# VH-VL binders against RecQ-mediated genome instability protein 1 (rmi1), part 38

Target 1, 235 residues: RecQ-mediated genome instability protein 1 (rmi1), of Schizosaccharomyces pombe (q10160)
Amino acid sequence: MNQTTTLSTELTELGVRVQNRWLQSLLDYLAKKHSTGANTTPQLVMQYLVASDIRESTTSEGAAPYIVSEQHNVRIENTMLLQIVRVREIGISIVNQLEYLNDLEELKKLKGQKVIRLVHDESGDEEQNDDDGLTEAQDAVQKGSELKKMCRLILEDSNGQRFWGLERKPIKGIQLSTKLGTKLLVKNVLVRRGVLMLDPNNTTILGGSIEEWDKDYFPKRLIEELKGELSKTKA
Key: E = the ipSAE of ESMFold2; O = the ipSAE of ESMFold2 at other seeds; V2 = 0.75 times the mean of E and O plus 0.25 times the DockQ between their complexes.

## First folded at step 15 (VH-VL; framework fv_polzastobart)

Design k51 (from k45 with heavy chain S52L; at its last look DockQ between E and O 0.87; V2 from the best seeds 0.69)
Fold by ESMFold2 at other seeds, look of step 15:
Structure k51 (fold): chain C 235 residues (1-235), chain A 123 residues (1-123), chain B 107 residues (1-107)
Amino acid sequence: as target 1 above (235 residues)
Amino acid sequence: QITLKESGPTLVKPTQTLTLTCTFSGFSLSTYGVGVSWIRQPPGKALEWLALIYWDDDKYNNPSLKSRLTVTKDTSKNQVVLTMTNMDPVDTATYYCAREYYGSKGWYAFDIWGQGTLVTVSS
Amino acid sequence: DIQMTQSPSSLSTSVGDRVTITCRASQDIRNYLAWYQQKPGKAPKLLIYAASSLQSGVASRFSGSGSGTDFTFTISSLQPEDVATYFCQQYDSYPYTFGQGTKLEIK
């Protein structure tokens, strides 16, 4: 068996259907580098694949088998390779999300300027713990955690079909900071009213991004997009 | 925005060693598929590729310049450094750094270039 | 070393004309051929990679074709802003080599 056929078979067993032309181009590139091309592994190929646009690098056999938006109560048993176009938090108000993102930007400015030692004054009485005095945004920043309840995704397959995905249960690695173009394997997923019902059992995060989509996106362009969505909702 | 910028001396005497630094932003040399090359262009002449360093420290020099070239990187500072020994007036050129990338649409050539710096070699 | 031979060396045409530039490699470079635009005093700009793939943000009037040793670059309808020197580059093997360029002028 030649190297291209062996790699393609191994990747297909993982649910990734590569274009032969793309794979051959990668092998040509790696052979030219001389240090990695002779013994190319599926793991190495995956490193390049997750950085790719799957509309270019993969075949339609890993795409959705039909128009997803027209389906209800069907299960896609096949494994699909998808890339994330957008992430939205829908369990937390846009106002609180904007507060969180602005607080992150303020924190980055402080880290870039100087070390500031803060002495907390305990003269401010907070005897009741009913209202902890922190917003959800401030609490997430102080804990060093992502602001998250429930994400809705715009997903794209190798044919360029875009459709919604909704987290039924939190999937670790899906949050507002998730890079655009992150690759997912989704299998045995229920479709309801044209939306993929995602959970940790049917979704595997492969990682990666698409540089052209993700560059300078989080958090600055996300803030602008959320402000636009807020103004449209209030109108 | 992805940018590269060349810095270093603009005037060098014959036999001296030239050291040029390429400082870039908007991408990392720790990312799989990223390489940075040095290319030069004598006034009114064709471009000549000099050297390339990849994210994994794999290096390649133009054999026509043999051991005159050394390319190194500092990934934490987003810098690539070219050292070229025994400069001669024929080495007068605009020196560019440029990114090679294997990414979203496969194998690009040099998709982003620095503005270039003119290096003049004269007594 | 792979020699890249470009023709014509210069070209004077009118706005709206179709422009064709050729590049010949001294040996088979498969499809690993790029085309660049360079305006006076500026760095090169990638237009076409992999012989025929259009770089992001580049106007659709630019195109490339060919494989092996013979390659063609085309501007379907010349615009005033297209005045520049155009050159090809192979990246199939080291050392990477460039054509001498085609200087494009408007009559």
Scores: ipSAE 0.595, ipTM 0.815, lowest interface PAE 1.7, mean pLDDT 87
Fold by ESMFold2, look of step 15:
Structure k51 (fold): chain C 235 residues (1-235), chain A 123 residues (1-123), chain B 107 residues (1-107)
Amino acid sequence: as target 1 above (235 residues)
Amino acid sequence: QITLKESGPTLVKPTQTLTLTCTFSGFSLSTYGVGVSWIRQPPGKALEWLALIYWDDDKYNNPSLKSRLTVTKDTSKNQVVLTMTNMDPVDTATYYCAREYYGSKGWYAFDIWGQGTLVTVSS
Amino acid sequence: DIQMTQSPSSLSTSVGDRVTITCRASQDIRNYLAWYQQKPGKAPKLLIYAASSLQSGVASRFSGSGSGTDFTFTISSLQPEDVATYFCQQYDSYPYTFGQGTKLEIK
């Protein structure tokens, strides 16, 4: 049993079905580099895999078993490896999300300047502002926390099939700032009306990104995309 | 969008030590698969690879110049520094820094280059 | 050191012509060969990596082929903006080495 076969077997035990040619290419790179990982572990391979495009690095055995958009009330029991194409917050209005993102951008531009703000009332009754959602956005920016309620994802499998995923319950690490190309393992997921019903029990975030997708995306290109979506809903 | 820029002296006297800084943005040297090289091109001649430093601090120098070259990095400043001792007029060249990347499509060569800086060594 | 022998050293062809440039390595470098375009006063631009893989954002008229020691770079239909020097580079082993370049002109 050679190194590529052994590693491939070990990676499959982790839920990842790697393409042999991609794995061999990685091993050639690591051997040339003379890294301390010359006896490469599955954990080291995972570090490179999460930075990869799974259409190049993984086999169709880890992809969706059918056309997901055509399914209702079925459960995919096997483990799928998916990459995030887009993240959208659907529990908060686009206007409020744009306010949040613009406020983050403004704080970034104040680099090198001191900003002193008095908190007038810690108990704060913001009932008048809940209709606008501005208090929630302002609080998230000031605390440095993510603006999040519930996300809908565009997901992609090894075959390039794209489909929706909806957080049935919030998953820590899924928010507007989540990098494009982030890898997920999804197991035992219910499909309803062509949408994967995601929750913390069926979803494991492996991390990573796809550089070409994620470069300069958050927050500037996300703002532009949301503005475009807002214009269409107003038309 | 990813950028690298070389900075340092453009004129150096023979025997002096050259120090060049590569400042980059849009990527980090803490990322697995990232390396930065120094490459030079004498006027009208082929490119010559000088040195390489990886995210995990592995370092490689061209053996023809090994005793003259030192490469270091400061990941927090997004900088890689080349030091080259005992400069000679034959070392007159444009000096580039460039990124090597093992990334989304596998093993790239030098996918992004700096603009280059001409260093003249004259008596 | 792995010597990279590139040919021709220069060529002049017409818009729309097919252009072929070759590169030979003195040792087997598998498929770890890149092709670059360099315009006067500019930094090199990666076109092809891993002998045949097209870099993102590079026009599809550029292609590469070969493995081992013999490699070919092709422009399927030459365009005016392709006037540049083209060179190959092996990245199979240290030190990385480059071909001398091919100056491409339109006439």
Scores: ipSAE 0.666, ipTM 0.847, lowest interface PAE 1.3, mean pLDDT 87
ESMFold2 (binder alone), look of step 15: mean pLDDT 93; pTM 0.949

Design k52 (from k45 with light chain N31D; at its last look DockQ between E and O 0.89; V2 from the best seeds 0.80)
Fold by ESMFold2, look of step 15:
Structure k52 (fold): chain C 235 residues (1-235), chain A 123 residues (1-123), chain B 107 residues (1-107)
Amino acid sequence: as target 1 above (235 residues)
Amino acid sequence: QITLKESGPTLVKPTQTLTLTCTFSGFSLSTYGVGVSWIRQPPGKALEWLASIYWDDDKYNNPSLKSRLTVTKDTSKNQVVLTMTNMDPVDTATYYCAREYYGSKGWYAFDIWGQGTLVTVSS
Amino acid sequence: DIQMTQSPSSLSTSVGDRVTITCRASQDIRDYLAWYQQKPGKAPKLLIYAASSLQSGVASRFSGSGSGTDFTFTISSLQPEDVATYFCQQYDSYPYTFGQGTKLEIK
């Protein structure tokens, strides 16, 4: 039995339907390296897979079985492998989200400067830009937590079809800071008005990202995108 | 945003040892599928691959240079160091570091290069 | 070592013309061949990997084809900014090796 066939079978048992030519390319790469050895494991393949563009690395058997935007009140029982294109918080105002993101950037700048400032000022005080009576954004920054209530996702399958996913209940690991290209396994998901209804019971986060999408995105490009969305909402 | 930069001496005497440092940002050498390589180009001539070091600690040297090459890494500092012994005027070249990456769409040869540093070997 | 033989060594042609550069490997390298553009005093820039895959951000007028030992690089319509030296490189086997280059100039 070919190594490619054995690995593909093992990966399918994990819910991942790899494209044979992608897997062969990975094995060709690994074969020239001594530290990997001849016995490539499904776990090692998964490390490369979560960093991949699933349009290249996986087959349509893990994709949506139909055009999702045209469906209402159907259930996709099979497991799909999806990648996150965008994350949006829809339970908190865009203004508060912008405040949160700007406060995070200001806090990073303050921490980066405090070593120099503390030496020069000799006061020993660390500047804090928050105050009592905090907004939702200020509270999240102060306690070091994500600003989160309910996210809507743009998801993409192996065929390049993009569709909405809505959190019905908070899924740990899905927030504004979630890396673009993060891989999800979604099973037994209900589709309502063309939107996948996500919750912790039907969604498994595999992790990863797509370098070309995620580089330099959070928070600067996200801030720019939210400002654009706010301008359209005001009309 | 992803960058590599070569640093080290630009003038070396014959028989001396050259040490070059590649400092990079925007990626980590701990990421699966990442390698950093050294490539040189004598003036007006073809590129020559020298050595590679990878996330999994594998390293490879061009056999034409035998044991003259040592490549090491410091992942926490985002640095790769090339040491080349017994320099000769024929080794005068621009030295580049470059990233090799098995990334989102597959095996990308050398997808990001440093600007290069000219090293002259003369008495 | 796998020798990469590139042809022609230099080429002078007109803006808008189709440009073809060939690269021959001394043994089968499957499709692990890359094409680079290098302008004077600059580092190489990756254009094509895996013989025919276009690197992100590279103009669609650049293309590559071939497998095994014979490979072709094409510029469908030459632009003034394409004046450079072009190299092929195999990355199938160590040591990785490069072609000698093709200098491309505008008449």
Scores: ipSAE 0.754, ipTM 0.891, lowest interface PAE 1.0, mean pLDDT 88
Fold by ESMFold2 at other seeds, look of step 15:
Structure k52 (fold): chain C 235 residues (1-235), chain A 123 residues (1-123), chain B 107 residues (1-107)
Amino acid sequence: as target 1 above (235 residues)
Amino acid sequence: QITLKESGPTLVKPTQTLTLTCTFSGFSLSTYGVGVSWIRQPPGKALEWLASIYWDDDKYNNPSLKSRLTVTKDTSKNQVVLTMTNMDPVDTATYYCAREYYGSKGWYAFDIWGQGTLVTVSS
Amino acid sequence: DIQMTQSPSSLSTSVGDRVTITCRASQDIRDYLAWYQQKPGKAPKLLIYAASSLQSGVASRFSGSGSGTDFTFTISSLQPEDVATYFCQQYDSYPYTFGQGTKLEIK
């Protein structure tokens, strides 16, 4: 009795307000499976929720309280649940970003083919001869790290309202490779000129993605989008 | 891109065992809510669900075929294998693998299908 | 087993006409019903899930309605490329079962 009410209460304590119809359909699906049994935990529901489109799975209580683009110098004190529509690096040139992404794509092709033409000296544990001249992009690829300085996000709430978020300080887990549809909890965020001012203190990454948005996106479609944005840049 | 493809013999003699492999890409059987199913369609007849195997190792067989069916998976190879024993001419059909997914907008049925493979059972 | 009965078994109609296909379940399946389109020699394509939800990439002329035991699939304005067989399928309970199909032709 009251399984949906109990789960909804527990999920609300985690910052997530689920739609009854969505939760019931998940419970109906899970009830068919013998591995799940009669009891569904909020932890299991969260696994499905972070993969969901929050426009379908969550209610407006977790949405922005007003039209964000019309606001300046206000603070949204309550917790919002948001999903990432797009990520852009704005602290590194688009040209360097394109170099990084193209190098990643070539590296993936080489791993599909056995890597050859590696030359290692035996006489020294010292550096290779051509270490100088690496761009930020080449260095990130060689080190296996993300190309990252400052991201701007397109965010969406449960009502489908989209607005921008700007990293004021680097948030771990926000980079060009962040999956589209990643879920965030954002609280006590300042809105300036219609933009959410994000930092690690007001942003919690829940994870997840939206398959329909993220499939085949990184890096191929991101490259195409960045090329389009580069052609629109004017001095 | 998300794809599934069936492979295996197209001609089988009565009493032999059929082994079909579904190889898929663009998704993983380790993802919550993902299952792969086998469905067949005899020429000119309705589709018949045979078996399903899920991300959490649950598996289900159509009771009408009892223990003739075995479904297994190899998540690292993105493969699901159907074994069907004691084949008979009435088992002549196109065999499909398909994905079942509880995804971003809720509980989809079979949202992505392989192209199918015709298996003929005759002597 | 839940038996799915489609009506009609076949129909011929004209481009631009409204097409209606009915599917009846032998017991309550709530709204866990899907509609598929299958062209000759091809795999089924999911059009509608959860009785009325349109699958991504499917034309808006397709729609579904109903709950419980009685379900309806509609093509609002038939196009030449819609010539196919259409199937309903319940996914409420194992074994999953399919309707026998409705063959749609253009006069």
Scores: ipSAE 0.775, ipTM 0.900, lowest interface PAE 0.9, mean pLDDT 88
ESMFold2 (binder alone), look of step 15: mean pLDDT 93; pTM 0.949

## First folded at step 16 (VH-VL; framework fv_polzastobart)

Design k53 (from k47 with heavy chain W55Y; at its last fold request DockQ between E and O 0.83; V2 from the best seeds 0.81)
Fold by ESMFold2, look of step 19:
Structure k53 (fold): chain C 235 residues (1-235), chain A 123 residues (1-123), chain B 107 residues (1-107)
Amino acid sequence: as target 1 above (235 residues)
Amino acid sequence: QITLKESGPTLVKPTQTLTLTCTFSGFSLSTYGVGVSWIRQPPGKALEWLASIYYDDDKYNNPSLKSRLTVTKDTSKNQVVLTMTNMDPVDTATYYCAREYYGSKGWYAFDIWGQGTLVTVSS
Amino acid sequence: DIQMTQSPSSLSTSVGDRVTITCRASQDIRNYLAWYQQKPGKAPKLLIYAASRLQSGVASRFSGSGSGTDFTFTISSLQPEDVATYFCQQYDSYPYTFGQGTKLEIK
């Protein structure tokens, strides 16, 4: 069996169906770099694939089987390969999200000037102050955690169809800081009112990004986008 | 924004060793598919590829320069360094560093170039 | 080493004209051929990779075609800002090699 057929079979077992022309171009690049002496593994191919635009790198066998926005109360049993176009937190107000992002930027400036370490005693993290006085944003920054309750995603398949996904249960790795172009495998997902109902059982994060989408996005361009969205709701 | 910038001496005497540093920002040399190359252009002449170094430590020199070239990288500093020994007036050229990238839409060749630095070799 | 022969060496033509530049490789380079634009005192700019793929942010009047040894670069309707030197480069094999360039001017 030739190398492209073997790799394509192995990648299909991982849930990914690659375009032959994309795989061949990757193999040509790797052969040039390695003086044609190194073996290419499906794991190596996946490292390049998660950084790719799946519209170029994968076939429509991993795409949505129909127009998702027109469906209600149906289940997509097949595995889909999708890439994240946008992430939005919808369980926390835009104002609180902006406070969180601005506070993160201020904290990064302070840490860039000097190292600050908190010394904790055995009594705990807080000296029994009323925690009801902190906003969710302030609490997340103070604890060094992500601000998260419920994300809605804009997702894209290999055919360029875009649709919404709603995080029905928290999925670890999905938050405001998730890189644009992150690849997901989604299987057995319920579609309700044209939205994919995502949870940890039906969603696997493969990782990656699309450089052209993600460069300089978080947090500065996200702040700009959220401010624009806030202004439209006030108009 | 992704940028590269060449730095080093602009005047070198024959037989001296040239050391040029490429400092880049907006990408990492630890990223799969990334390489940085040195290319030169004598005044009014064609471009000549000199050397390449990649994310996985692969490196290649133009064989026509007979081991005069050494390329190294410091990924933590976002730097690639070219050393070229035994400089001669024929080596007078603008020296560029450029990124080679197998990226989101495939194998791009040299998708981003530095502004270049003119190095003059004369006594 | 793969020699890249580019023609013509210079070209003068009018705004709105179709411009064609050719590049011939001394051996088969499949489709691993790039085209660059270089303005005086500036670094090269990638226009086309893989013989025919347009780089992001490059105007659609630029195109490329060919495979193997014979390649063509086209500007469908010349604009004043297209005055520059254009050159091809093979990246199929080390050492990477470049054409000598085509200097494009407006009459």
Scores: ipSAE 0.801, ipTM 0.916, lowest interface PAE 0.8, mean pLDDT 88
Fold by ESMFold2 at other seeds, look of step 16:
Structure k53 (fold): chain C 235 residues (1-235), chain A 123 residues (1-123), chain B 107 residues (1-107)
Amino acid sequence: as target 1 above (235 residues)
Amino acid sequence: QITLKESGPTLVKPTQTLTLTCTFSGFSLSTYGVGVSWIRQPPGKALEWLASIYYDDDKYNNPSLKSRLTVTKDTSKNQVVLTMTNMDPVDTATYYCAREYYGSKGWYAFDIWGQGTLVTVSS
Amino acid sequence: DIQMTQSPSSLSTSVGDRVTITCRASQDIRNYLAWYQQKPGKAPKLLIYAASRLQSGVASRFSGSGSGTDFTFTISSLQPEDVATYFCQQYDSYPYTFGQGTKLEIK
């Protein structure tokens, strides 16, 4: 059993079905490096894999077994490896999401300062609570928390099929700031009207991103995308 | 946006030590698969690879320059520094830093280059 | 050291013509061969990596082929903005080495 076959077997036990030619190219790259050389482990391969485009790095065995948009009330039993293409908050208005993101961008410009709100109350109340009339957006910025209620995802499998995922219960790590290309393992997921019904029991976040997708995306390009979506509702 | 920029002296006297800094933004040298390399191009001549340093502190120098090269990194400052000792007029060249990346679609070679800085070595 | 030999050293063709540049390695470099475009006074720009893979944002008229020791770079239909010097580079083994370049001009 060669190194590629051994690593592939070990990765499959983790739910990841690597493409042999991708794994070989990674091993060729690593073989030149003295610090990694012959010591390539499945854990090291996973570090590169979560940063990969799974259309290149993984096989169809981890893809959706059907055209997902055509399925109704079916359960996909197999474990799928998916990558996040987009995240959208659907339980909070686009206007409030834009307020939140703009406030974050303005705070990014401040240095050496404690978290402040853009609308100052001269009463000197440093800590905020929900009774102070703050919007959900303002409260999240002040507390340094994520603005979140319910996310809808665009997901992609190793074959390049894209489909919707709906968060039915909060999944930690799924929010507007989640990096594009984040890898998920999804198993035993119910499909309703062509949408994967996601929850913490059927979804494991592996992490990662795709640099080409995620570079300079959050929050500036997300703001532009949400503005475009908002303008389409004004017809 | 991902950028690299070379900085340092543009005129150096023979025997002096050259120190060049590559400052980059939009990526981290702590990211798996990332390396930064120095490449030079004498006027009208081919490119010559000098040295590489990677996210895991692996370093490689062109053996044709022996021990004249030292490459170091400061990941927190997004900087890579090249030191080249005992400069000679033949070392006159444009010096580039460039990123090597094993990224989302595989091993990219040098996918992003700085604009380069001309270093002249003369009396 | 792996020597990279490019042919031709210069080339003059017309807009719309097909351009072919070759690169030969002195030993097997598998498919770890890149092609760069360099315009006067500018840094090289990566066009092709892994012998045949098009870099993101690069026009589809550029292509590469080959493996082992013999590699080919092609511009399917020359455009005025393609006037530049083109270099191959192996990244199979240290030291990384570059071809001497091919200067491409419009007639």
Scores: ipSAE 0.819, ipTM 0.923, lowest interface PAE 0.7, mean pLDDT 89
ESMFold2, look of step 16: ipSAE 0.784; ipTM 0.908
ESMFold2 (binder alone), look of step 16: mean pLDDT 93; pTM 0.949
ESMFold2, look of step 18: ipSAE 0.795; ipTM 0.910
ESMFold2 (binder alone), look of step 18: mean pLDDT 93; pTM 0.949
ESMFold2 at other seeds, look of step 18: ipSAE 0.806; ipTM 0.915
ESMFold2 (binder alone), look of step 19: mean pLDDT 92; pTM 0.949
ESMFold2 at other seeds, look of step 19: ipSAE 0.812; ipTM 0.920
ESMFold2, fold request of step 20: ipSAE 0.796, 0.790, 0.786; ipTM 0.912, 0.909, 0.907
ESMFold2 (binder alone), fold request of step 20: mean pLDDT 93, 93, 92; pTM 0.948, 0.947, 0.941
ESMFold2 at other seeds, fold request of step 20: ipSAE 0.788, 0.813, 0.791; ipTM 0.908, 0.919, 0.910

